# VH-VL binders against Uncharacterized protein mtre-1 (mtre-1), part 34

Target 1, 142 residues: Uncharacterized protein mtre-1 (mtre-1), of Caenorhabditis elegans (q09347)
Amino acid sequence: YHQYRELKCSTPTNSIRGGPDRAECHLVLKAEELETGRPVPTGLGCWQEDHDGEEREYCDIVCPKSHTVFISYIDQGHRACFNFITYQVEKRNDEHVLWRSGKCLNSTVNYRIGCKFDDPFETQFKSDNEIFAHLRARARRV
Key: E = the ipSAE of ESMFold2; O = the ipSAE of ESMFold2 at other seeds; V2 = 0.75 times the mean of E and O plus 0.25 times the DockQ between their complexes.

## First folded at step 20 (VH-VL; framework fv_guselkumab)

Design v5 (from q3 with heavy chain S31N; at its last look DockQ between E and O 0.64; V2 from the best seeds 0.00; counts 0 for: pae O 4.9 > 2)
Fold by ESMFold2 at other seeds, look of step 20:
Structure v5 (fold): chain C 142 residues (1-142), chain A 121 residues (1-121), chain B 111 residues (1-111)
Amino acid sequence: as target 1 above (142 residues)
Amino acid sequence: EVQLVQSGAEVKKPGESLKISCKGSGYSFTNHWIGWVRQMPGKGLEWMGIIYPGDSDTRYSPSFQGQVTISADKSISTAYLQWSSLKASDTAMYYCARLEWGDYFSLFDYWGQGTLVTVSS
Amino acid sequence: QSVLTQPPSVSGAPGQRVTISCTGSSSNIGAFYDVHWYQQLPGTAPKLLIYGNSNRPSGVPDRFSGSKSGTSASLAITGLQSEDEADYYCQSYDKSLSGYVFGGGTKLTVL
C-alpha cells in the first residue's frame, strides 16, 4: 500500500540559496503519485528542536506505521540540503518526520516522498479531520 | 471578514487575450490556496485549478491543463486567471474560491462574486 | 458526465421534506473523503451550506442536514420554504487525476 507526500519549503522571495530568510513548509498529502493532492496549512505539524547545539526543524509527514519511507526526488536550485547532513527522514516511535538544519532551513526546497505500509492508510485515519487534529496536537506536544 | 473581490465583466472576441483577477482580504493571502471554478451558461460548477500564493505552487484539473494560466501576485493579495487566445467556448462565469485552512480538506469556504466572460465573434 | 452524480431536479411543496442525492465512487466519497454542499441562489455565487458531510456553518437553518453512507451522500431539507428554491451542488475530493470534483447540480423547485 503506498502514500505519497510533497513537502514544499519556500522563503518569502523563493530564494534558492541559503540566507537570512527562514523557509516555511507545507505538506501535500497524496494517495496516488500524480494526483493534485490535499494541502496541509503552512507550518502545521512542524516544530524546532536543538540537536547537539544545532537548530533543526522537524515536520511530521503523516506516514504512521509505515515500514518504508523514501525521498524519491529533491528539487532545489542550490545544494543547501544534503541527506544525513542538513536533512533526514527519521522514525520516532510510530511516526516519521523530516528534519532540516543549517543552510537548508533558509533555502527553497521541495521533497517528493513515498511511504509504504502493510495496511491501507485509511486504517490509521478515518477522515481528513482526524489528520488535521493529529497535526494540531503535534504543536501542543512541543 | 474574509472577502474575495473579482474584476468586472469582460466582452471579448475570439483570439484575444484576457487576464481576470481575484483580490483577497481579511485573511493571510499567502497561506491559503485559491481555486478557480468555471460555470458555463446553464451548466454546473467545474474546478479548473488551485494556486498557493506563498510559493506559486499551481495545480490544474486535467480538463484545463494547458487551457489557462493561474498565477498570483502576493504583494497585492491578488490571484489571476489568464487566456492567451480566447475561444467562443470560453464564454462562462468564472469564480475564485478559497480553500479552507486547518479543519477540512477540499472545502471551498469563501467565494468571489464571479466574473462573466463573453466571447463572441 | 460529472464525477459525482446528482438528480438534475427535485421538487416539493412548502412544508415538505426533500432529499438530494450525491453518488460517487470508491475513488472519492468511498475513500472516506468528506462531502460538502453549496447552495447557489438564482443570479448569485455559490455559498457553503454543509461541510464535512453533516456540519452547518453559522447562519444555516437546522432544517438543512447532510449525511454520508458508503459511496453516496444526501442533503435533506425539511420544512421546505420558497427561499430554498436554488441549485444545490455536492463536492468532494477524488484521489485519481480528477482532484476536486463537483456534482452536476440539482435544481430545487418549490411548488
Scores: ipSAE 0.308, ipTM 0.787, lowest interface PAE 4.9, mean pLDDT 87
Fold by ESMFold2, look of step 20:
Structure v5 (fold): chain C 142 residues (1-142), chain A 121 residues (1-121), chain B 111 residues (1-111)
Amino acid sequence: as target 1 above (142 residues)
Amino acid sequence: EVQLVQSGAEVKKPGESLKISCKGSGYSFTNHWIGWVRQMPGKGLEWMGIIYPGDSDTRYSPSFQGQVTISADKSISTAYLQWSSLKASDTAMYYCARLEWGDYFSLFDYWGQGTLVTVSS
Amino acid sequence: QSVLTQPPSVSGAPGQRVTISCTGSSSNIGAFYDVHWYQQLPGTAPKLLIYGNSNRPSGVPDRFSGSKSGTSASLAITGLQSEDEADYYCQSYDKSLSGYVFGGGTKLTVL
């Protein structure tokens, strides 16, 4: 069973090398690999944490209980967002999040993400309204 | 207060080009998708496509791919819909609408007043 | 034509209850995707009326209500008033068409 996500983070200048402005991110939900998708409100489901003295911004990518999560695409030639260095997908219990750090926090970047499940996604959420409620509850826990 | 203000009505001849506009205010223009919707005379609403002004990511309904161009100039908070060669069948009301809502998503929460395009003669 | 099917018209007298149906398929309403409703008063742009199947934005009277079951949705208007005369559209998302889809619209006439 598959689900697809885009995580779109943008700054006013669309710099890929950092800059003065924090990027704002939103998730795009897709049930099929090639579709327009349904945007999540900007910032919803994202929060900051300190990790070993460095700020990270985490975004819930809405792939709970997924056994496999992969990033299939990031903007070509990116100069501030590097896998395992300034961004990574991380599993937290049954949930998956993508974090960014360093100059990636202030850079425009687009991710395409795939999630594989043992059970149908609707065992977690019955509608987009439930996904939205989940993301609002996540932000409240911050 | 979120507002979408569209350019005025247009009367054109077949074969002419046209670019109509939609100016957003009262919100972060670059961080919200904007869509275009056609309403032919006496007919219903048809989704044409959407654009994310932050990076100009543009996605079209299959029915309109290659028929129109959707663009945005984020420096002046304006989205555009344009035709390179109008047909009489393009006569319609065209609305811009914001996709995304703070309490819920995947809906058109604010609409422009519409731009009537008439192609005749 | 329209992906979601609505009756072309519906009518009722003041004070009555009317319903407007919106019938889709397994690729839209019958799947994961919610239904939204818009009111288009004569000579005006559409305005959000109901979202997420049954939620009302601020300023929409509680005599407007929405529901979804199977592959279809319904908009109900109780206590019908002359000001309710308008066109009503349902809207959803369709995964097979990779995009947003509207119903054909229903003209409500208050008798």
Scores: ipSAE 0.488, ipTM 0.847, lowest interface PAE 3.0, mean pLDDT 88
ESMFold2 (binder alone), look of step 20: mean pLDDT 92; pTM 0.939

Design v6 (from q3 with heavy chain W101Y; at its last look DockQ between E and O 0.79; V2 from the best seeds 0.00; counts 0 for: pae E 3.3 > 2)
Fold by ESMFold2 at other seeds, look of step 20:
Structure v6 (fold): chain C 142 residues (1-142), chain A 121 residues (1-121), chain B 111 residues (1-111)
Amino acid sequence: as target 1 above (142 residues)
Amino acid sequence: EVQLVQSGAEVKKPGESLKISCKGSGYSFTSHWIGWVRQMPGKGLEWMGIIYPGDSDTRYSPSFQGQVTISADKSISTAYLQWSSLKASDTAMYYCARLEYGDYFSLFDYWGQGTLVTVSS
Amino acid sequence: QSVLTQPPSVSGAPGQRVTISCTGSSSNIGAFYDVHWYQQLPGTAPKLLIYGNSNRPSGVPDRFSGSKSGTSASLAITGLQSEDEADYYCQSYDKSLSGYVFGGGTKLTVL
């Protein structure tokens, strides 16, 4: 069973390189690869944590209990985001989150993400309202 | 508090270009998707496309891909719908609407007043 | 052909109850996506009437109610009044290539 995500981060001026302006991210949920997608409000489901003295922003990508999560494409004009250095997808309990750090936090960047599940995605949520409530709960954990 | 104000009615001839506008106020314009909806005379509502003004990400209904251009100027909180060459079949009312309502997705929660476009002769 | 099917018209006498159906498929309403309803009074823009299947925004009287079951949704209007005469649209999301989808609309006539 597959799900697709787009995580889209932009600065106020759409800066393609790191600078003083923090990017804001929003998630787009897609059940099929070829669909418009259902946008999540900007900033919802994202939070900040310190990790070994490094500021990170984590965003829940809404792939609960998935066994495979992969970034199929990253679109950035300037290389401010590097896998394992300034961004990565990590598993946190039964959830998957994408974190960004360093200059990647201040850069316009878009991620295309795929998630694979053993069971249909809708077994985790009965409606869009439950997805929204889940994301609001994440935002309050910082 | 949230308002979408559209430009005035237009009367055009086939082959002319047109750009109509939708100005948002009372919310963070760059952080909400905004969509365009067509209503032909005596007909129902048809979704045309959406744009995220923060990064200009634009997505079209398959029925309208290549037929119109949706754009935004975030410096003046305004979204646009544009034709390069109007046809008589473009005669319709055009609405802009904001996507999302609090706890629910895929919702058009605030609508503009509409812009009537008439293409004749 | 509309992705969501509504009857073209419905009518009722003042004080009566009417329902307006909205029939979808497994790619939209049947895929757990919410249904929203809009009222369009003559000469005006659509206005949100019901959201998230059954919720009313402020200012919408409780004689308007919505429900969803399987691949279909329904709008019920009780205590019909002359000012209820309008067009009513259901709306959802379709995970195929259709995206945001509206029903064809239902014209309500109060007799």
Scores: ipSAE 0.468, ipTM 0.839, lowest interface PAE 3.2, mean pLDDT 88
Fold by ESMFold2, look of step 20:
Parts: sequence; C-alpha cells; structure tokens
Structure v6 (fold): chain C 142 residues (1-142), chain A 121 residues (1-121), chain B 111 residues (1-111)
Amino acid sequence: as target 1 above (142 residues)
Amino acid sequence: EVQLVQSGAEVKKPGESLKISCKGSGYSFTSHWIGWVRQMPGKGLEWMGIIYPGDSDTRYSPSFQGQVTISADKSISTAYLQWSSLKASDTAMYYCARLEYGDYFSLFDYWGQGTLVTVSS
Amino acid sequence: QSVLTQPPSVSGAPGQRVTISCTGSSSNIGAFYDVHWYQQLPGTAPKLLIYGNSNRPSGVPDRFSGSKSGTSASLAITGLQSEDEADYYCQSYDKSLSGYVFGGGTKLTVL
C-alpha cells in the first residue's frame, strides 16, 4: 500500500543557496501519486533539535509504521540541500521524520516522498482530525 | 479580520482575454493556499484549482487544466484567474476561497464576494 | 454531474427539523476525508456553516448540526427559521479525482 508526501520549504526570495531567512515548510498529504493533495499548515509538525552542536529542523512526514520510505525527487541543481549531509529521512521508532541542517535550513526546497505500508494507511487514522492532532502534538514531545 | 475582495463584474465577447483578481488581507497571504470555484448560472459549485502564493505552486482540477491560468502576486497579496480566449460557456460567477489554516484539511474557510463574468456576442 | 449527491430541494415549516443528505463514495467520504458544509443565501457568496463533519464556526447557531457515517454525511437544521432559506452545499476531498469536490447543492424552502 502506498502513500505520498510533498515537503515544501520556502523562503521569501526562493533562494536555493541559503540566505538570511529561515525557510518555512509545509507537508502535503497524498493518497495517490498524482493528486493535488491536502496541505498541512506551514510549520505544523516541525521542530528543532541540536545534533552534535548543529541545529536541525525535523518535520514529521506522517508515514507511521511504514516499512519503506524514499525520496523520489528533490529540486535539481540545489546548492544547499544534500542527502546525508544537510538532509535525510530518519526513522524514530514507528515514525519517520525528515531533517534539514546548515544552509538547507535557509533554502527553498521541495521533496517528493513515498511511503510503503503492510496495511492501508487509513487504518492508522480514523479521520483527518487524528492526523492533524498528531501533528499539533509533535512540538511537545521530549 | 480575514477578507478576500474580488474585482468587479465583467462583460466580454467570445475570444477576448480576461484576468480577474482576489486580494487577501488580515492574514499571512503567502502561507495559505487559495482556490478558485466556478458557479455556472443556476448550477452548483465546482473547484477549478488552487495556488500556494509563497512559491506559486499551482494545482488544477482535471476539468480545468489548460482552460484557465491561476497565478498570484505576493507583493500585493493578490491571486488571479485568467483566460486567454473566453467562450460563451465561461459565463459564470467565480469565487476565490482560502484553505483553512487550522485543524482541518480541505476546508475553504473564507470566500470572496464573487466576480460575475458574462460572455456574449 | 456532481461527485457528491445531494437532494435538489427540501422544505419544512418554521420550527420543524429538516435534514440534507450528502452521498459520496469510497474515494472521498468513504476514505475518511472530512465533510464541510456551506450556506449560500440568495445573491451572496457561500459561507462556512459546518466543518470537520460536525463542528460549528463561531456565530453559527447550535440548531445546525452535521454528521458523517460510511460514505455519506448529513446536515440537520432544527427549529427552522425563515432566514434559513438558502442553498446548502457539502464538500470533501476525492483522492481519485485529485482534488476538492462539492455536492450538487440543496435548496431549502421554509414554508
């Protein structure tokens, strides 16, 4: 069973090389690869952590209990966001998050993400309300 | 207070171009998706497409892909709906509406007053 | 025609209860997506009436209520008043059509 996500991060100037402004990100939830999708409010489900002295911003991509998560696309020619260096998808227990660091934090970047599940995604949430509540609670975790 | 103010009614002939506007105020314009909805005379509501003004990401209903252009100018907090060549069948009321920025997906929480477009010879 | 099916019209006397149905499919309401309701008074733009299946925005009287079950949703209006005469639309999201979908609309007449 597949689900798709877009993580859209933008700055006022749409710089791809970093700049003075922090990018703000929002998730787009998609059940089918080509659908328009259901946008999540900007900033919701994202938080910051220190990782070995470097700031990272983590965003929940709403793929709980997925057995496979992959990035199928990132903007070509990007000058600040590099896989395994300034961004990566990370598994935390049964959840998946995408983190960004360095100049990628201050860059416009768009990710397309696929998630594969053993059971239909809809069985994990009874309604859109549950997805939204999950994302609101993200910043409160310790 | 969130407000969407649309441009005035238009009377056009087939084949003419047209660009109508929707100005948002009272909220962060670049952080909300804006949609366009058609209501043909005596008919119901039809979703045409949405745009994210922050980066101009634009998505169209399959029924309207290639038929209209949706755009935005974030410097003046304005979204646009545009035809390159109007048809008589484009006669309708056109609304802009904002996607909810709160607890629920797929919700159009604020609507413009509408722009009546009449296309006739 | 419309993806979500509503009756074309309903009517009721002042003080009575009416319901407006909204029937979808497994690709929209049946896929757990929320249903929202809009009221369109004559000559005006649509206005949000019910969101997230059953929630009322501030200023909407509690005589308006919504519910969702299976592939269908329902709007109920109790204590019907003459100012309730309007068109009512349900709206959801459809994953197969890649976007937002509205019901065909229901004209409510207060007798």
Scores: ipSAE 0.428, ipTM 0.822, lowest interface PAE 3.3, mean pLDDT 88
ESMFold2 (binder alone), look of step 20: mean pLDDT 93; pTM 0.948

## First folded at step 21 (VH-VL; framework fv_guselkumab)

Design w1 (from v2 with heavy chain S31N; at its last look DockQ between E and O 0.88; V2 from the best seeds 0.00; counts 0 for: pae E 2.4 > 2)
Fold by ESMFold2, look of step 21:
Structure w1 (fold): chain C 142 residues (1-142), chain A 120 residues (1-120), chain B 111 residues (1-111)
Amino acid sequence: as target 1 above (142 residues)
Amino acid sequence: EVQLVQSGAEVKKPGESLKISCKGSGYSFTNHWIGWVRQMPGKGLEWMGIIYPGDSDTRYSPSFQGQVTISADKSISTAYLQWSSLKASDTAMYYCARLYGDYFSLFDYWGQGTLVTVSS
Amino acid sequence: QSVLTQPPSVSGAPGQRVTISCTGSSSNIGAFYDVHWYQQLPGTAPKLLIYGNSNRPSGVPDRFSGSKSGTSASLAITGLQSEDEADYYCQSYDRSLSGYVFGGGTKLTVL
């Protein structure tokens, strides 16, 4: 069973090389790979943490209990986002998050993400309201 | 506080080009999708497409793909809907609307509309 | 015509209750996608009335309520007032059409 996500991050001036302004991100939820998708409000489900002295921004990608998460495509002009260096998908307690750091925090970048599940996604969330509540709870938790 | 202000009514002939505008204020223009919705005379609402001004990612309804161009200029917080060659069947009211605010997949703020009349 | 089916019109007397139905399919309302409602007063732009099936934005009176069940949604209006005379549209998302879909609209007449 598959679900698809886009994580879209942009700066006010659309800088592509890590400029002075922080990018803001939003998730796009997709049940099929090539659909338009349903954008999540900007910033919802994203938060900042210091990790060993490194500032990171984490975004919940809404793929709970997924056994496989993969990034199928990264749209960035000049490369400022490097896997395992300035971004990574991590598993946290049956949830998956994508974090960014360094120049990637200040860069326009879009991720296309796939998630594979053993059970249909609809068994985990019965409605968009439950997804929204999940993302709001994430913000309160941090 | 959130406002979407559209350009004024247009009267055009078939075959002419047209670009109408939608200026957003009172919110972060670059981090909200803007959609365009057509309402033909006496008819209901039809989604035409959406654009994310932050990176100009543009997505069209299949019914409107290739029929119009949606664009944005984030430096002046303005989205556009454009025809290269108008048809009489393009006569309609056109609304811009912000796709989402504090929830999903909804048009939470609407412009006042731009009436486009394409006559003989 | 429209992906979501609404009655073309409904009517009620002042103070009465009316409901407006919105019938979809398994590719939209019948999946887990929420339903939103818009009010379009004569000569004006649509305005958000109900979102996420049943939530009211600030400024919308509590006599407007929404619900969703199965492949259908319903907007209820109680205590009808003359200013409620308008067109009402439901809206959702359809995964087969890969985009946003509206109902055909319902004209509410306050008798």
Scores: ipSAE 0.567, ipTM 0.861, lowest interface PAE 2.4, mean pLDDT 88
Fold by ESMFold2 at other seeds, look of step 21:
Structure w1 (fold): chain C 142 residues (1-142), chain A 120 residues (1-120), chain B 111 residues (1-111)
Amino acid sequence: as target 1 above (142 residues)
Amino acid sequence: EVQLVQSGAEVKKPGESLKISCKGSGYSFTNHWIGWVRQMPGKGLEWMGIIYPGDSDTRYSPSFQGQVTISADKSISTAYLQWSSLKASDTAMYYCARLYGDYFSLFDYWGQGTLVTVSS
Amino acid sequence: QSVLTQPPSVSGAPGQRVTISCTGSSSNIGAFYDVHWYQQLPGTAPKLLIYGNSNRPSGVPDRFSGSKSGTSASLAITGLQSEDEADYYCQSYDRSLSGYVFGGGTKLTVL
């Protein structure tokens, strides 16, 4: 069973590489790879953590209990976002998050993400209300 | 305070081009998708497409793909709907609407509408 | 031929209860996507009335309520008032059509 996500991060001037302005991100939920998708509110499900003196911004990509998560495409023109260095998909318990750090925090970048599940996604969430509640509650789990 | 103000009514002939506008205020324009909705005379609402002004990512309803162009100029907080060659069947009321940032798939604020009349 | 089917019209006397149905399919309402409702008063733009199946925005009276079951949704209006005379549209998302979909609209007449 597959689900697809886009994580869209942009700066006010649409700077591609490490500009003066922090990028703001939002997730787009897709059941099929080539659909319009349903945007999540900007910033919802994202938070910051300090990791050994490095600021990271984490965003929940809403792929709970997924056994395989992959980035199929990344659009960033000029490279400020490097896998395992300034971004990574990370598993936390049954959840998957994407974090960004360094100059990637100030860069326009779009991720296309696929998630594979053993069970249909609808067994985790019965409605968009449940997905929204999950993302809203994220701040309380930190 | 959130407001979407659309350009005024248009009377056009078939084959003419047209670009109508929707100016957003009272919110972060670049952080919200904005959509266009058609209402033909005496008919219901039809979604045409959405745009994210932050990066100009534009997505169309399959029924309207290739029929119109949606664009935005974030420096003046304005979205546009554009025809290269109008048809009489384009006669309708056109609304812009904000895709709300606190919930999914929701159009929470609407412009006042732009009436487009295409006739000889 | 709207993706979501609504009755073309409903009517009721002041103080009564009316309901407006919104029937979809397994590719929209039945696929777990939420339903939103909009009110369009005569000569005006649509305004948000109900979102996320049953939530009321600030300023919407509690006599408006929504529900969803299976592939259908319903808007209920109790204590009907003359100011409720309007067109009402349901809206959802459809994964097969890859987009946002509206009902055909229901004209409410207050008798």
Scores: ipSAE 0.700, ipTM 0.886, lowest interface PAE 1.6, mean pLDDT 89
ESMFold2 (binder alone), look of step 21: mean pLDDT 93; pTM 0.944

Design w2 (from v2 with light chain F32Y; at its last look DockQ between E and O 0.88; V2 from the best seeds 0.00; counts 0 for: pae O 3.6 > 2)
Fold by ESMFold2, look of step 21:
Structure w2 (fold): chain C 142 residues (1-142), chain A 120 residues (1-120), chain B 111 residues (1-111)
Amino acid sequence: as target 1 above (142 residues)
Amino acid sequence: EVQLVQSGAEVKKPGESLKISCKGSGYSFTSHWIGWVRQMPGKGLEWMGIIYPGDSDTRYSPSFQGQVTISADKSISTAYLQWSSLKASDTAMYYCARLYGDYFSLFDYWGQGTLVTVSS
Amino acid sequence: QSVLTQPPSVSGAPGQRVTISCTGSSSNIGAYYDVHWYQQLPGTAPKLLIYGNSNRPSGVPDRFSGSKSGTSASLAITGLQSEDEADYYCQSYDRSLSGYVFGGGTKLTVL
């Protein structure tokens, strides 16, 4: 069973090499890889943490209990966002999040993400309203 | 207060071009998708497409792909809907609407509409 | 033919309850996609009435309620008032059409 996501992060001036302004991110939910998708409100499901003295911003990508999560495309061509250095997908408590750090926090970047599940996605969320509630609950904890 | 203010009514002939506008205020214009919706006289609502003004990412309904151009100028908080060559069948009311708000809405705020009349 | 099917009209007397159905398919309402409702008063733009199946925006009276079951959704209006006379549209997302889809609209007449 598959789900797809876009994580869209932009700065006011669309800088791709860092800059003075923090990017704001939003998730786009897709059941099929090539569809219009349904955007999540900007900033919802994202939060900041200090990780060993380095600031990171984490965004829930809504792929709970998935067995495979992969980034299929990133549009920056490694300007300020580098896998394992300034961004990565990681698993937290059966959830998958994407974090960014360093100059990537202040860069315009778009990710295409795929998630594979053993069970249909609808077994975890009966409606988009439940997805939004999940994301709001996550954001309120930080 | 969130507001979407559209340009005024238009009367055109077939074959003419047209660009109508939708100016957003009272919110972060670049952080929300904007959609365009057609309502033909006496008919229902039809989604035409959406744009993310933050990066101009534009997505069209298959029924309108290649028929219209959606664009935005984020420096003046304005989205646009354009025709290169109008047809009489384009006679309709056109609304812009903000996609998704903080209350899980899909089109939570609507412009007042722009009536486009194409007649010969 | 609208992707989502609504009755063309419904009517009720003041104080009564009326329901407006919205019937879809497995590619929209029957999947996990939510249903939203809009009210269009005569000569005005649509206004969000119900979102996420059952949520009301601020300023919408609680006599308006929504629900979703299977491939269908329903808008209920209790305590019907003359000001409720309007067109009502349901709306969802359809993965097969890759886009936002509306019902054909229902004209509510208050008798």
Scores: ipSAE 0.710, ipTM 0.886, lowest interface PAE 1.6, mean pLDDT 89
Fold by ESMFold2 at other seeds, look of step 21:
Structure w2 (fold): chain C 142 residues (1-142), chain A 120 residues (1-120), chain B 111 residues (1-111)
Amino acid sequence: as target 1 above (142 residues)
Amino acid sequence: EVQLVQSGAEVKKPGESLKISCKGSGYSFTSHWIGWVRQMPGKGLEWMGIIYPGDSDTRYSPSFQGQVTISADKSISTAYLQWSSLKASDTAMYYCARLYGDYFSLFDYWGQGTLVTVSS
Amino acid sequence: QSVLTQPPSVSGAPGQRVTISCTGSSSNIGAYYDVHWYQQLPGTAPKLLIYGNSNRPSGVPDRFSGSKSGTSASLAITGLQSEDEADYYCQSYDRSLSGYVFGGGTKLTVL
C-alpha cells in the first residue's frame, strides 16, 4: 500500500544555495504519485531541534508505521541539500520525519517522497481531521 | 483583512486572447495556493487549477489542462488566468479563491468574479 | 453530471430545519477526504460555510451544522431565516480524478 508526499521548501527570493533567509516548508498529501494533492498549511508539523550542536528543522511527513520510506526525487538547482549530511528521512518510533540542516535550511528545495505500508493508510487515519490533529500535536512536543 | 480583487468584466470575440487577474492582499501571498473556478451561466462550480505563487508550481484539472494558462507574479501579489484563443463556450463567471491556510483542500476567500462574455 | 450529487432544491418555512445531502463515492467522501460547504447568495461569490465536515469559520451562525457518514455528507440548517435563501455547494477531493470536486448545488428557498 502506497502514499506519496511532497515537502515543498522555499525562501522569499527562491535562493537555492543557502541564502540569507530561512526556507518555509509545507507538505502536500497524495494517495497517488501523479496526483494534484492537498497542501498542508505552511509550517504546520515542522519544528526545530539541536542535534549535537547542529541546528535541524524537522517536518513530519505523515507516514506512520511505514516500513519503507524513500525520496524519489529532489528538486533543487544548486545542491545545498545532501542526503545524510544536510537532510535525512528519519524514523522516530512509528513516525517518519525529514530534517534539514546547514545551508539546506536556507535553500529552496522540493522533495518527492514515497511511503509503503503493510496496511491501507485509512487504517491509521480515518479522516483529514485526524491528520490535521496529528500535525498540530507535533508542535506541542516542543 | 484578506481580499482578492479581480479585473473587470470582458466582452470578447472568438479567437481573441485574454488574461484576467486576481490581486491578493492582507495575507502572505506567496504562502498560499490560489485556485481558479469557473461557473457557466446557470450552472455550478468547476475547479480549473491551482498555483503556488511562492514557486509558481501550477496544477490543472484534467478538464482544463491545455485550455488555459494559470500564472502568478509574486512581486505584485497577482495571479492570472489566460486564454490564447477564446471560444464562445468560454462564456462564464471566473472566480479566484485562496486555498485555506489552516486546514486542507478548501477555498476560504473568493474574489468577486470576472464575467467573460465571448460572442461575435 | 456532477461528481458529488446534491438535490437541486430544498425548501422550508421560517424557523424550520432543513438538510441538504451530498452523496459521493469511495474515491472522494468515502475515503479519508473531508467535505466542505459553500453558500452563494444571489449575485455574489461563494463563501466558506462549513469546513472539515463540521467546523464553522468565525461569523457563521451555529444554526448551520455539517456531518459526514460513509460516502455521504449533510448540511443542516435550523431556525431558517429569509437571509438563508441561497445556493449551497458541497466540495471534496477525488483521488481518481486527481482534483477538487464540487456538488451540483442546491437552491434553498425559504417559504
Scores: ipSAE 0.717, ipTM 0.893, lowest interface PAE 1.6, mean pLDDT 89
ESMFold2 (binder alone), look of step 21: mean pLDDT 92; pTM 0.941
ESMFold2, look of step 22: ipSAE 0.642; ipTM 0.880
ESMFold2 (binder alone), look of step 22: mean pLDDT 92; pTM 0.941
ESMFold2 at other seeds, look of step 22: ipSAE 0.454; ipTM 0.844

